# Ledger of designs, part 23: VH-VL binders against q3z8e7

Target 1, 156 residues: q3z8e7
Amino acid sequence: MVEKIPMTASGYKKLEDELSTLKVKRIDVIEEMRLAAMDKDMRENAPYHAAKEQRGQIEGRIKEIEHELKYADVSEYTDTNTSKVNMGSTVKLRDPKNGECCTYTLVSPKEIEPLKGKISASSPIGKAVFNRNKGEQIEIEVPSGTLQYIIEDISF
Short names: E, the ipSAE of ESMFold2; O, the ipSAE of OpenDDE; V2, 0.75 times the mean of E and O plus 0.25 times the DockQ between their complexes.

## First folded at step 12 (VH-VL; framework fv_denrakibart)

Design S1 (at its last look DockQ between E and O 0.03; V2 from the best seeds 0.00; counts 0 for: pae E 13.1 > 2, placed apart)
Fold by ESMFold2, look of step 12:
Parts: C-alpha cells; structure tokens; sequence
Structure S1 (fold): chain C 156 residues (1-156), chain A 122 residues (1-122), chain B 113 residues (1-113)
C-alpha cells in the first residue's frame, strides 16, 4: 500500500488553498514565458530565464502539494492524551548506552524543521515513537543497523 | 483577501534604531517579492528595494544600499525595513508593496500597505 | 539606473476634457519584442497609498475605468484620461520594472481647472 502522509484537517485545507492560488498564477507565468520566447536569443534573455525559473518553482510546488493531498491521512489529535506520543507531542529520548538525550516534536509535514527537532510521524523516529508511552524502549532502523532509545519524557 | 498591514507610526530621535514591519495575509507570502517605497513629505515615490522571502534574495536601490536593511521572516509572513542609526532626513512615509507576479523580480506592485509614517526629530 | 522623466509636472484640465501625461525612460523598457513594455502607471490620491492603474504599458488593472488608457513603447509612454472626472484629481506616477532599481517618474499632479 502507498505510505500515507499524516496531517490535520486545517493543514489539508491550507494546502488546498495554496494549490488553487498556484494554479491560477501558473497561467500567468506560462504566458510570460511564451511572450519572452518570441526573442530569438533565449540564452541571453533575462526575462525568459526569470520566468522559466519561476515556472519551475510553481510546477514543483504544485506537484508536491498534489502528492501530499492525494496521500493525505487526515487525523485530529487531542491535547488531553498526555500519556502517549501523538501529533504535537514533544518527546525526550535517552540512549541507554551512554545516557545522551535528544528531543523531538511531532509536527505536520508543513511544520517540519529537522534542525530544530520538528519531525513528521512518518520519519524513522516518528514511526518508532508514535502511540508509545513514557518509559518504553524503542528501536529506530537506520542503514547501519538498529538504534535503541528510551522514551524519557512526553509533553504536549 | 490579500492584505499588507504595516506597523504604526514612529517618532524617533537621530541616532536611534528602528525596525518597521509589513505583514502579508490572504496569499502565499514566501512566493512573492515584497518591496519598500519611500515618500518624503510633499515628494514623489522612491523605490528602496525588494526581497524574495523564500530565500531572502534582496535587491537594493544604490541610493539605499548600506543605509537600510530589508529582511523577512517567512514563518510569520512579515517583511521588515530597519535602520541602525536614523537621520532627520529619514522622515518620510514608508510603504510596503507586493509584486503581482509569482517569483519574478520583474513585476509591478498590485497591493500596497497603508504606510508607516516615520518622524525623526530632536 | 533607468531614469523616468514625466511631463508636465502639473496639469490643469477642465471636467470632461482629455488629460495626457507623458513618461520617458532613459533606456528602452521593451523586452526583445514589441509586445511587452515593462512599464506601470499608478494613481495616488492625498493621504492614500498608490493604486495600480496600468501595467505592461497598456493593460488596465481590474476595476480601473476605461477612461484610463496607456500607450507607447520603448522609451516614450503616455497615460490618457479621456474624460476627466472629479475623482481623478491625484498625482500620477510611471514606473519601470525592466531592471533594478525599479525607478518611478517624479509624478504629475492632475487638477481641475
């Protein structure tokens, strides 16, 4: 089965709104490329190259949103279940071998910031901690093997 | 509905710092260039510069290069204009405005903020 | 920098008569074809931000009355108000968006005689 992308209902709606806006603006940028392309010297055509880059960014973002919407698994979490890891939870993981800790927050795809520890539920760490309780030992599969962690704390 | 809402009027003394803001709503903020325009009392419009919030690509008029800093915080859909040391000659109305066309720097302004009046006097 | 020069600096026109504002750029703002001039016109009423009237030299923005028209190409551009109305009293600016800095003209003040 195709892997689903967890998101909230509000996240889904924001993607739909952005997609609608991008599709309208795509028409404008395609016309600008066509008009600029009437110049025979396309290699030195600054407006053409700018419009070409703009179209690439718009098309790429549209494709990304369409993929996310197609495979979206829209779920709502509540902030009342503080005993289990869920969307919006912040988890502290401890390596039992050396005692080192790291902290991650489960966020929607639109909010992912890996350098700040904001990860998706579909990431290796996210999959391993989702729906788990404080004190559970988890395993995270990486290319070089399996890493072991203990869920030391959960906050919301 | 697309809106650009600027921070309120400022009264400052020469030498003070200042950062004014322009918050965009109703559109995909990071995909449009945002510009700043100065209008001194009784004078015309002066293009100060533009920024592309997605990657902070910033272009300045030579007249303003090194005199102001244009920046953006895409996480809160806000563009900024800031001075490290204000001069009396900085007294003016400052507008932010959005390019109509996606991504391209070669565009005109379709939506304008309400303006921020900056007064610099002793 | 592309210098945008408007003429006249001010213009007094009777209600219902034609107003003509010229804008000249120091270099061409027509990109490689005769179809696209990177030129816009704005209207600014007292106490208000500028409002977009015309882009691509001759295309009206949505909601702009058809008495406003833009023409010209290359370096010479004209904004025409075919039948001046009371609400058209304003300062009008041209702007090029061909290359940075995207300079404005100095403005033309339109008033009723």
Amino acid sequence: as target 1 above (156 residues)
Amino acid sequence: EVQLVQSGAEVKKPGESLKISCKGSGYSFTHYWIGWVRQMPGKGLEWMGIIYPRDSDTRYSPSFQGQVTISADKSISTAYLQWSSLKASDTAMYYCARHKLYFTEHSYFDYWGQGTLVTVSS
Amino acid sequence: DIVMTQSPDSLAVSLGERATINCKSSQSVLYSSRDKNYLAWYQQKPGQPPKLLIYWASTRESGVPDRFSGSGSGTDFTLTISSLQAEDVAVYYCQQYYSTPYTFGQGTKVEIK
Scores: ipSAE 0.000, ipTM 0.503, lowest interface PAE 13.1, mean pLDDT 83
Fold by OpenDDE, look of step 12:
Structure S1 (fold): chain C 156 residues (1-156), chain A 122 residues (1-122), chain B 113 residues (1-113)
Amino acid sequence: as target 1 above (156 residues)
Amino acid sequence: EVQLVQSGAEVKKPGESLKISCKGSGYSFTHYWIGWVRQMPGKGLEWMGIIYPRDSDTRYSPSFQGQVTISADKSISTAYLQWSSLKASDTAMYYCARHKLYFTEHSYFDYWGQGTLVTVSS
Amino acid sequence: DIVMTQSPDSLAVSLGERATINCKSSQSVLYSSRDKNYLAWYQQKPGQPPKLLIYWASTRESGVPDRFSGSGSGTDFTLTISSLQAEDVAVYYCQQYYSTPYTFGQGTKVEIK
């Protein structure tokens, strides 16, 4: 049984775009190879070999992307007050003690960008908020203790 | 034999919209970029942009960005160049051409259409 | 944008004589890693679309007579017609395809003297 690959809708789209681009490049590289092979003035067939190598790289990446797309698990939910936090959700957390707010987006491991608030669902924060409702109070375990937050808002 | 056949000459007034076409044949239309080149009367060639018909990926010259729209219908092997509102200054010959190769910014044209003359006058 | 400048704007050459057209780019169109210049030459006869003559600065397109040759590297390029023929009367354009927009030179008109 092949495990599904969790990812955001945006991530999925990016992969689609990349795939499309790579397929175009592949065709072009093949043509470049052909042209290089026809060039009688070439002392060395370096351009041909370079193009061939690049073709291999492109094809490898295409296979990877196709695999990811094939087994992608993208969950889309309606942005309602009854929505639960899931992959791709942006969550606003409020500290009930000091009123401070933080915003996080749950993403796949490949999409993690901590500086932009993009965190893994397997992170302490991710685990705490996953499948929770707006208005719910959560507890986050950190090395320094337990933090409490209220889910103020959920968006996709 | 590779051929690019463009639509006929156009006589228009300023402010009118226009869409001209370029039909490719004799090759896999979806495997090659196709571009548009403007040539004003008595002037040189101007690179306008290119489109990949397969997915409609489009690249414009900054000079033509927002001024024209390049599109394609791969189902009928046709590329298009269109204006929403023509100007007198748009009077020119417009060529479509097949882009031989597009990788690492390769962009030379090996086959050309016969050209479409667009005349915009009051 | 890379600016392509041709010289001269017009050239009159006697039949059978050599015609030389120069093309300069505002920046190098050489990819060092590939050792290729992204430069093409076109011929345009009156009332006709342009025709590809040379690509990669020096590679002649199929069907193009041997009297046409391209040379140069980096920013300076030359199209040479070793022996001008009557059918060679045309405007010639260089084009860089190193980076978008893929600009053309202003053209050089070649006539018979």
Scores: ipSAE 0.007, ipTM 0.575, lowest interface PAE 10.2, mean pLDDT 88
ESMFold2 (binder alone), look of step 12: mean pLDDT 94; pTM 0.954

Design S2 (at its last look DockQ between E and O 0.03; V2 from the best seeds 0.00; counts 0 for: pae E 13.2 > 2, placed apart)
Fold by ESMFold2, look of step 12:
Structure S2 (fold): chain C 156 residues (1-156), chain A 122 residues (1-122), chain B 113 residues (1-113)
Amino acid sequence: as target 1 above (156 residues)
Amino acid sequence: EVQLVQSGAEVKKPGESLKISCKGSGYSFTHYWIGWVRQMPGKGLEWMGIIYPRDSDTRYSPSFQGQVTISADKSISTAYLQWSSLKASDTAMYYCARHKLYFTEKSYFDYWGQGTLVTVSS
Amino acid sequence: DIVMTQSPDSLAVSLGERATINCKSSQSVLYSSRDKNYLAWYQQKPGQPPKLLIYWASTRESGVPDRFSGSGSGTDFTLTISSLQAEDVAVYYCQQYYSTPYTFGQGTKVEIK
């Protein structure tokens, strides 16, 4: 029998949110590979090879998280959360139109890893969520317009 | 064919605002970093900063941080350089340029715009 | 910030002779795990935008004549024009793209003697 992986409820949630973020980033990286292959000779194509390396890391991490979630044993372990988004917070954003979710963590400049959902407080998403409460609807200003999301969850 | 077409020359007075543009065509605009380079009259090239249009990730030279704003509108394949209040010392030629390498910020410039001459005088 | 220093500031060379331009960075631009020098060279003719000549210190851009070559590693780099032509009169710039800001050298003006 497969042994269970003990974790807290917040730990399980963090993995779900990371998985959601990685699946979105995977789509972007696959498109970047396709475009690079069309623009240049693949044998000498540094952008294609860089994107291929990133895709491999994303695919590997997705597989790890899916395994951990499948065999998770979530028991009553307690950890403390804050009520407002701050530095170090992880936020789950839900698109109210289709219910799709994405997840981001606010980190310091040295810790920025966009592929892993670690963004700065000065990024468009970071600015929109900072100091907000769970359940608030936010607007993210992008060059193409305004995106709307609901803060579905906040964790630390 | 990859092309970067910049907005026309500008003659301004100190204190006025200005936003100049750089329109990219013939390539996937949102997937290549695009940057701005200043060249003061009779001087060399100065790297001002770069932007990744897909997500607006922007990197500035410390010399220009807080002095200008680099932005992009990916829906019309256009990057911008803007000042809220021009100074006489902003008189220069401004080039936009594209990174050759797809996606990565660690790259050099292969395609350049024709330049936009900005003249600021009282 | 990585300071890029070119020498000389100005160079006069007879047609058909070799022109040599040096570029020194204040710290290494060699990314040792990839064995790559993050250095490029540009040519700028009067009234024109810069044109890419060399990247990765020694790789010639497509369409650039064979007389242009780049060499060096770490902190010391050289652009060589093996046989100067009339159309090579320009200002030449090195640039590092190892860490932001991706600074340029101050430029080297090449003229016919």
Scores: ipSAE 0.000, ipTM 0.493, lowest interface PAE 13.2, mean pLDDT 83
Fold by OpenDDE, look of step 12:
Structure S2 (fold): chain C 156 residues (1-156), chain A 122 residues (1-122), chain B 113 residues (1-113)
Amino acid sequence: as target 1 above (156 residues)
Amino acid sequence: EVQLVQSGAEVKKPGESLKISCKGSGYSFTHYWIGWVRQMPGKGLEWMGIIYPRDSDTRYSPSFQGQVTISADKSISTAYLQWSSLKASDTAMYYCARHKLYFTEKSYFDYWGQGTLVTVSS
Amino acid sequence: DIVMTQSPDSLAVSLGERATINCKSSQSVLYSSRDKNYLAWYQQKPGQPPKLLIYWASTRESGVPDRFSGSGSGTDFTLTISSLQAEDVAVYYCQQYYSTPYTFGQGTKVEIK
């Protein structure tokens, strides 16, 4: 049994775009190989070998992307206002004590960008908010204690 | 079937702005370079520039650099040629054309639009 | 920029006779390692957009009659119509796509004598 690969809708789209680009690039590289192969001495044909290597790299990446797309698990909700926090969700958390707010987006491990608030669902914050509703109060365990936040908004 | 359909003829005055369009169909618009060629009345073909719609990478002829702007909207498979301020000397037929080779910048034109006649007169 | 110069500017040929158009580039458009000349020929009839005839200097585009042929290498190229037909009346252009800007020749008008 092959396990599904969680990812955001945006991530899925990016992979699709990359795949499309790579398939075209592959055609171009093949043409480059053909042109380079016109040289009599293939052993000393640096352009041919370079193109061949590039083709291999492109084909490898294509296979990887196709695998990811095939087994992708992208969750979407029609009503974001009443939806639960899931992969791809952007969550606004408000501290009930001081009124401060933070925004986080749950993403796959490959999409993590902490500086942009993109965090894993397996992170402390991710675990706390996952499958929660708007307006719900959550608790986040940190080394210094327990933090409390209210899920103020959920979007995709 | 591959088709490039350009916007209709334009009659403008000097100093006016203009943006003409070229819509591609029947192929993957994002995967082929598309170019613009000027042809003044009774004159030859002039290569203006090309754009790769996928990422909007653009190449201009030095003669047209800064004189026109080439752009593309891949969401609607459309390329554009625009002027901020037209001159009488801009009176010409303008063709869009597709590069035949995939992805590659260095290519020749296989499919052409029907042309857009731009007339600039006071 | 690579300058493309065609000769002659105009040519009148009898029906069924050979028409020859020359195109010279100011510098070579040959990729030596690929043995490919980045040169194309186009045909433009009155009131129509250009039509691709030849690419890589000598390869005929699909659907183009075999009476059209391209030859040459480096800086000197030739478009030949072996037997001129009435429908061949047009202006013909060469173009290099070796380096930007991908310049055209000034054109050669072919008419029936």
Scores: ipSAE 0.020, ipTM 0.586, lowest interface PAE 6.9, mean pLDDT 88
ESMFold2 (binder alone), look of step 12: mean pLDDT 94; pTM 0.957

Design S3 (at its last look DockQ between E and O 0.01; V2 from the best seeds 0.00; counts 0 for: pae O 14.1 > 2, placed apart)
Fold by ESMFold2, look of step 12:
Structure S3 (fold): chain C 156 residues (1-156), chain A 122 residues (1-122), chain B 113 residues (1-113)
Amino acid sequence: as target 1 above (156 residues)
Amino acid sequence: EVQLVQSGAEVKKPGESLKISCKGSGYSFTHYWIGWVRQMPGKGLEWMGIIYPRDSDTRYSPSFQGQVTISADKSISTAYLQWSSLKASDTAMYYCARHKLYFTEYSYFDYWGQGTLVTVSS
Amino acid sequence: DIVMTQSPDSLAVSLGERATINCKSSQSVLYSSRDKNYLAWYQQKPGQPPKLLIYWASTRESGVPDRFSGSGSGTDFTLTISSLQAEDVAVYYCQQYYSTPYTFGQGTKVEIK
């Protein structure tokens, strides 16, 4: 039931660093709220409102990062390997029938943006291209059938 | 490493437009307010305003409201300071600086750019 | 606008002696409590951008030498350099971040006597 979150060693380190920074920041913001809350008119208390908003954002981000770190599966592949598709790769796919191209970037689940082509390695497209070389023809299983593409370019 | 790198020195004539830049790196650019500070020759520091790059929420000093435009392009981690019509009195060093405190507008500056010298003369 | 007034405008201090810089705000920058003052100090050496020294009136920024200390509350603040070193020659600024515009003091130039 627990799905692993693929990421690079550098991605994992970046999250650890952000978490450390946020935990320190949380302490400061909680103190700012405590001091501001001693004001008799909380509704007109700009420092309190700013700190409350900041605390909410910090707490939310901390929870996101703690979840991602808990379920992280650190990839053995590097972002500099341009011969094969891996995590962090941008892949240009060409339809051999009409030459139409589409571009996808393999990202972690937290970074998925389908309208911008950012997809997971576990998606149908992601599974089909992962660990493949430039020039290979691939099949992508979708609900409407099987699609054929050629990996025209791989970049990072 | 957190860095703020500003665009190079400018020599301009009165009435010309100008847009100077401040590129942030080594941190989450969109989550920290970034501000602009003027230092006229031989004078102290003047707070001009700040912007929150995530949503472009901008706060100006009344002394600079309407005189300059502060903007940001979060896709390239860059903040801007812009004049539509420069005056000789705009001759100064301009610094960008980052709020230390995450998200909040109520903060001090921990990292500063190297400065952009703007000279406006006839 | 909160006006920040520093004194003196300049001072000369012998190496190893104490330098004291005062900053007074026209309104309190202590929000709802004497425990948290929205006041920072910066050092600006010749030809360099400002550098953060102190925030929350008395908290030293990481990497700032122990000889720098801040004190005060409400409207009256002090930056103290306990034993002046040659590298401390600079202009020092206080700044309030209690309400916009986040005004600076006019600066205090510190020189070796």
Scores: ipSAE 0.005, ipTM 0.499, lowest interface PAE 12.2, mean pLDDT 83
Fold by OpenDDE, look of step 12:
Structure S3 (fold): chain C 156 residues (1-156), chain A 122 residues (1-122), chain B 113 residues (1-113)
Amino acid sequence: as target 1 above (156 residues)
Amino acid sequence: EVQLVQSGAEVKKPGESLKISCKGSGYSFTHYWIGWVRQMPGKGLEWMGIIYPRDSDTRYSPSFQGQVTISADKSISTAYLQWSSLKASDTAMYYCARHKLYFTEYSYFDYWGQGTLVTVSS
Amino acid sequence: DIVMTQSPDSLAVSLGERATINCKSSQSVLYSSRDKNYLAWYQQKPGQPPKLLIYWASTRESGVPDRFSGSGSGTDFTLTISSLQAEDVAVYYCQQYYSTPYTFGQGTKVEIK
């Protein structure tokens, strides 16, 4: 019998957030590996080997987190049926100050199309909304300060 | 060897149309973004826009949006920059360049064409 | 748009001496998730197209001499030529490719003193 891992709801959420972030990072690193390998001797390709190492580290952490989440015992666990923003999600953000709405789709680095609202999860907006729930207020850091948005809708 | 070869210098008058070219070789032309950079005489570099030849996905700088047209003919590995009506202010060196990275949001130029000088005068 | 500002506009350095060029971005060009700065340096000699020197703020392009190095993170970046050579006389540009449009600095002219 595998022993359960006690943790708080907030701790569980943090792990989920980290996991999501790492999964995106993994994709990016893999792409970096691919790019690095294109025109250099693999034996002497420092960027490639660095990326490969980073990939290994990321994958190791992902496994750890998945294990913790799998056997988590959250005492304050509340079952929320709210969908979370993930890769492939389309989110509608509303500015509570002026009521303006923007729609974004989180995509892989290969699929980024800013003009079409397709953004990376690693973008400022992507990072802010990733693994968040409908109805949550998010903050986006910009040079002029911090912008506030409400996740009004999530769709796939 | 990766090469970008641009068309020759152009001398034009205001109001005339122009289309300059950039031919890529030594690599898979369709799989790399090609960008155009303007350099006015004695001035710095200005990012104009990029195109993905495979599907002609094109992105413009706001400053050049509607001012020029970027296109590509992947069948002959050639990218184009064109004006419908030149202005004197369009006088500049124009470079095409290949993006090292395949993706729009993280692309730097690793190979450059030799440049095309465009002179627009009455 | 992200504004790139270089300093100085011109620099005269004796042969064999260190040349330092700074580049500042109006906003961070660091992707925290990737832990990479989307910043490149180019060298342009008279009558020639720009040549890539550095990418990811600190990675040298193949064939670039070791005397060239890039450093910095976020909004402040530096290109260093540890020992200036005669062939290094050129205009140097920084460029961010964090977001479109991929803006360049105004350039720094490096000359021999």
Scores: ipSAE 0.000, ipTM 0.548, lowest interface PAE 14.1, mean pLDDT 87
ESMFold2 (binder alone), look of step 12: mean pLDDT 92; pTM 0.938

Design S4 (at its last look DockQ between E and O 0.04; V2 from the best seeds 0.00; counts 0 for: pae E 14.3 > 2, placed apart)
Fold by ESMFold2, look of step 12:
Structure S4 (fold): chain C 156 residues (1-156), chain A 122 residues (1-122), chain B 113 residues (1-113)
Amino acid sequence: as target 1 above (156 residues)
Amino acid sequence: EVQLVQSGAEVKKPGESLKISCKGSGYSFDHYWIGWVRQMPGKGLEWMGIIYPRDSDTRYSPSFQGQVTISADKSISTAYLQWSSLKASDTAMYYCARHKLYFTESSYFDYWGQGTLVTVSS
Amino acid sequence: DIVMTQSPDSLAVSLGERATINCKSSQSVLYSSRDKNYLAWYQQKPGQPPKLLIYWASTRESGVPDRFSGSGSGTDFTLTISSLQAEDVAVYYCQQYYSTPYTFGQGTKVEIK
């Protein structure tokens, strides 16, 4: 069996919309690469290299969305005042070794903005904090190993 | 090489419609967000909104939502700012500007148009 | 909306002296997961469009003189002109690009004393 990904119905719809947009952008980027490749000297072709990089990121995001949609467990989560981390919660994590804090908000897959701390429940951080209480120690699996944090605060 | 060239100054009366343009050249126009910035006489800069010309994804400042329309025609590398009914308070300089970062919504402006002065008076 | 407040509104500085401009945001513009401050500075000379000086709070745009530097983090930012030149007479704006609307500060006019 495969791991299910919790999301709301609105989150599922936002992922479908993003997927549609990315598939169109993929076609456009492939065409830009084709047009740029008509230039004989590819070493100095900044438009080709920019489009190639962007295509790779688009393809990666498409694969992520397709996986999330395939394994989605759609339900409605709305709980502004709870003792546990849930969809829509903002969580403050404290590193027990140095006391430094980071803040993340659990959002549906369509609303993901990693650069702004808006993450999914299926991300490493999201998985670690979901359904946990204030004060619990959690561990987060990252490619470089395992990180330890304390849930300092939960808000909505 | 990169240029943003805006349409010329406009003198209008209250209630009239207007569409001003911003033509980009020297870069892949439809792959960069382009924004509009208002500067009222003697005042500072106001962010109005941005558009991604490739798919027309548009974001407005709440202060301008429903007051103007931002659009683009990628086939002629042109962005537009439109009013359906001008007010005297719309008198200002309007700049278009390009995001520096390819594709990226959260960015700053590296190239600016020369500005379009819009004067609305009786 | 994130409100950007600059101080002072106007500044008169002798040629060759240091000018400092402060910019304060009503919310943090630090994206902590990337350790990036979403803050830019622009220069606008009389009769001209704005020109990008600084981005990511402290990175100079290509072609901007070394006398311009940016510093700060979170909610408090500073633009410094280490030795004011005659061509630096302008209005300076900060802008956050952390969340829409990507608001500007009200501007700081820099003049020669």
Scores: ipSAE 0.000, ipTM 0.498, lowest interface PAE 14.3, mean pLDDT 83
Fold by OpenDDE, look of step 12:
Structure S4 (fold): chain C 156 residues (1-156), chain A 122 residues (1-122), chain B 113 residues (1-113)
Amino acid sequence: as target 1 above (156 residues)
Amino acid sequence: EVQLVQSGAEVKKPGESLKISCKGSGYSFDHYWIGWVRQMPGKGLEWMGIIYPRDSDTRYSPSFQGQVTISADKSISTAYLQWSSLKASDTAMYYCARHKLYFTESSYFDYWGQGTLVTVSS
Amino acid sequence: DIVMTQSPDSLAVSLGERATINCKSSQSVLYSSRDKNYLAWYQQKPGQPPKLLIYWASTRESGVPDRFSGSGSGTDFTLTISSLQAEDVAVYYCQQYYSTPYTFGQGTKVEIK
């Protein structure tokens, strides 16, 4: 059996964010390669070779992160501060305009259940509230505009 | 040649807002992260955060999260650092720097702007 | 956050002599799977922005003189200037980019003795 990899909730979150970022950046680098490859002599094309190298590095890191996430053992006690929103936290968001409240729980990718308010820490809402304190006002950009919420409560 | 050119020095009062800029040239601006680093007078370097101009993905240092806003306009190859309300303690040199790739061999600052001096005093 | 601590804070070395700067991280910045240390060194001269010297703990940036070298792994790292030159007077910073925030050391001022 593969040994579990201990890490903090914040560490796990960082890996998730990094993974998501790298997957997007990989696409960008591939596009860069494509553009560079339009030159006549690829053997002398420094931009292409640079992009290719970057792609390899990104892919390598993605593989590492996926491995760590897959075998992660997140301890709730090492990085649990109820004063700030973290992985596993349940946050109550209040719309200062209409007073409506929404409750979300930040969970791992495998535990995502949007209909139950279980969202990824890497989601727009998750990112907006992560590492924030009770009472802070956050902004979330949506296609219709910018939503503003106040973190009314944090629980674990 | 890769260049990052920052906006000029700023002299402000506490409570005022400020937005400084960093314009990149000589490379595909939207393909590389841009970071901001603070250096208080006579002090060391402080990592503030980074932004990917293409999609405005942003990462903040916990120490600066909520204190500043990092943004970018890829259409003009410009990154921004802004304050809604300056404090005297914000007096510092601010550098922008290219952070080529996130968590790769290029996940370091290889090109730097010349810096923007921000002075906040009553 | 990973805390980076440099030593010493200030160093005076005679011209032509070796200068050694240490950097310690509060946690390992080694990615075992890749056998890579996410550690960089910068040089900052007065009135100038920082300049990249070393990345991956030991890889010298293009254009950097051979007298600059980086070593170490895990939590302990060293920047060495084998023969200090007059133009090497500067403040040197280590930085980890293993995890955000990508923290810097407090800096080491290198002067000529």
Scores: ipSAE 0.005, ipTM 0.549, lowest interface PAE 10.3, mean pLDDT 86
ESMFold2 (binder alone), look of step 12: mean pLDDT 94; pTM 0.954

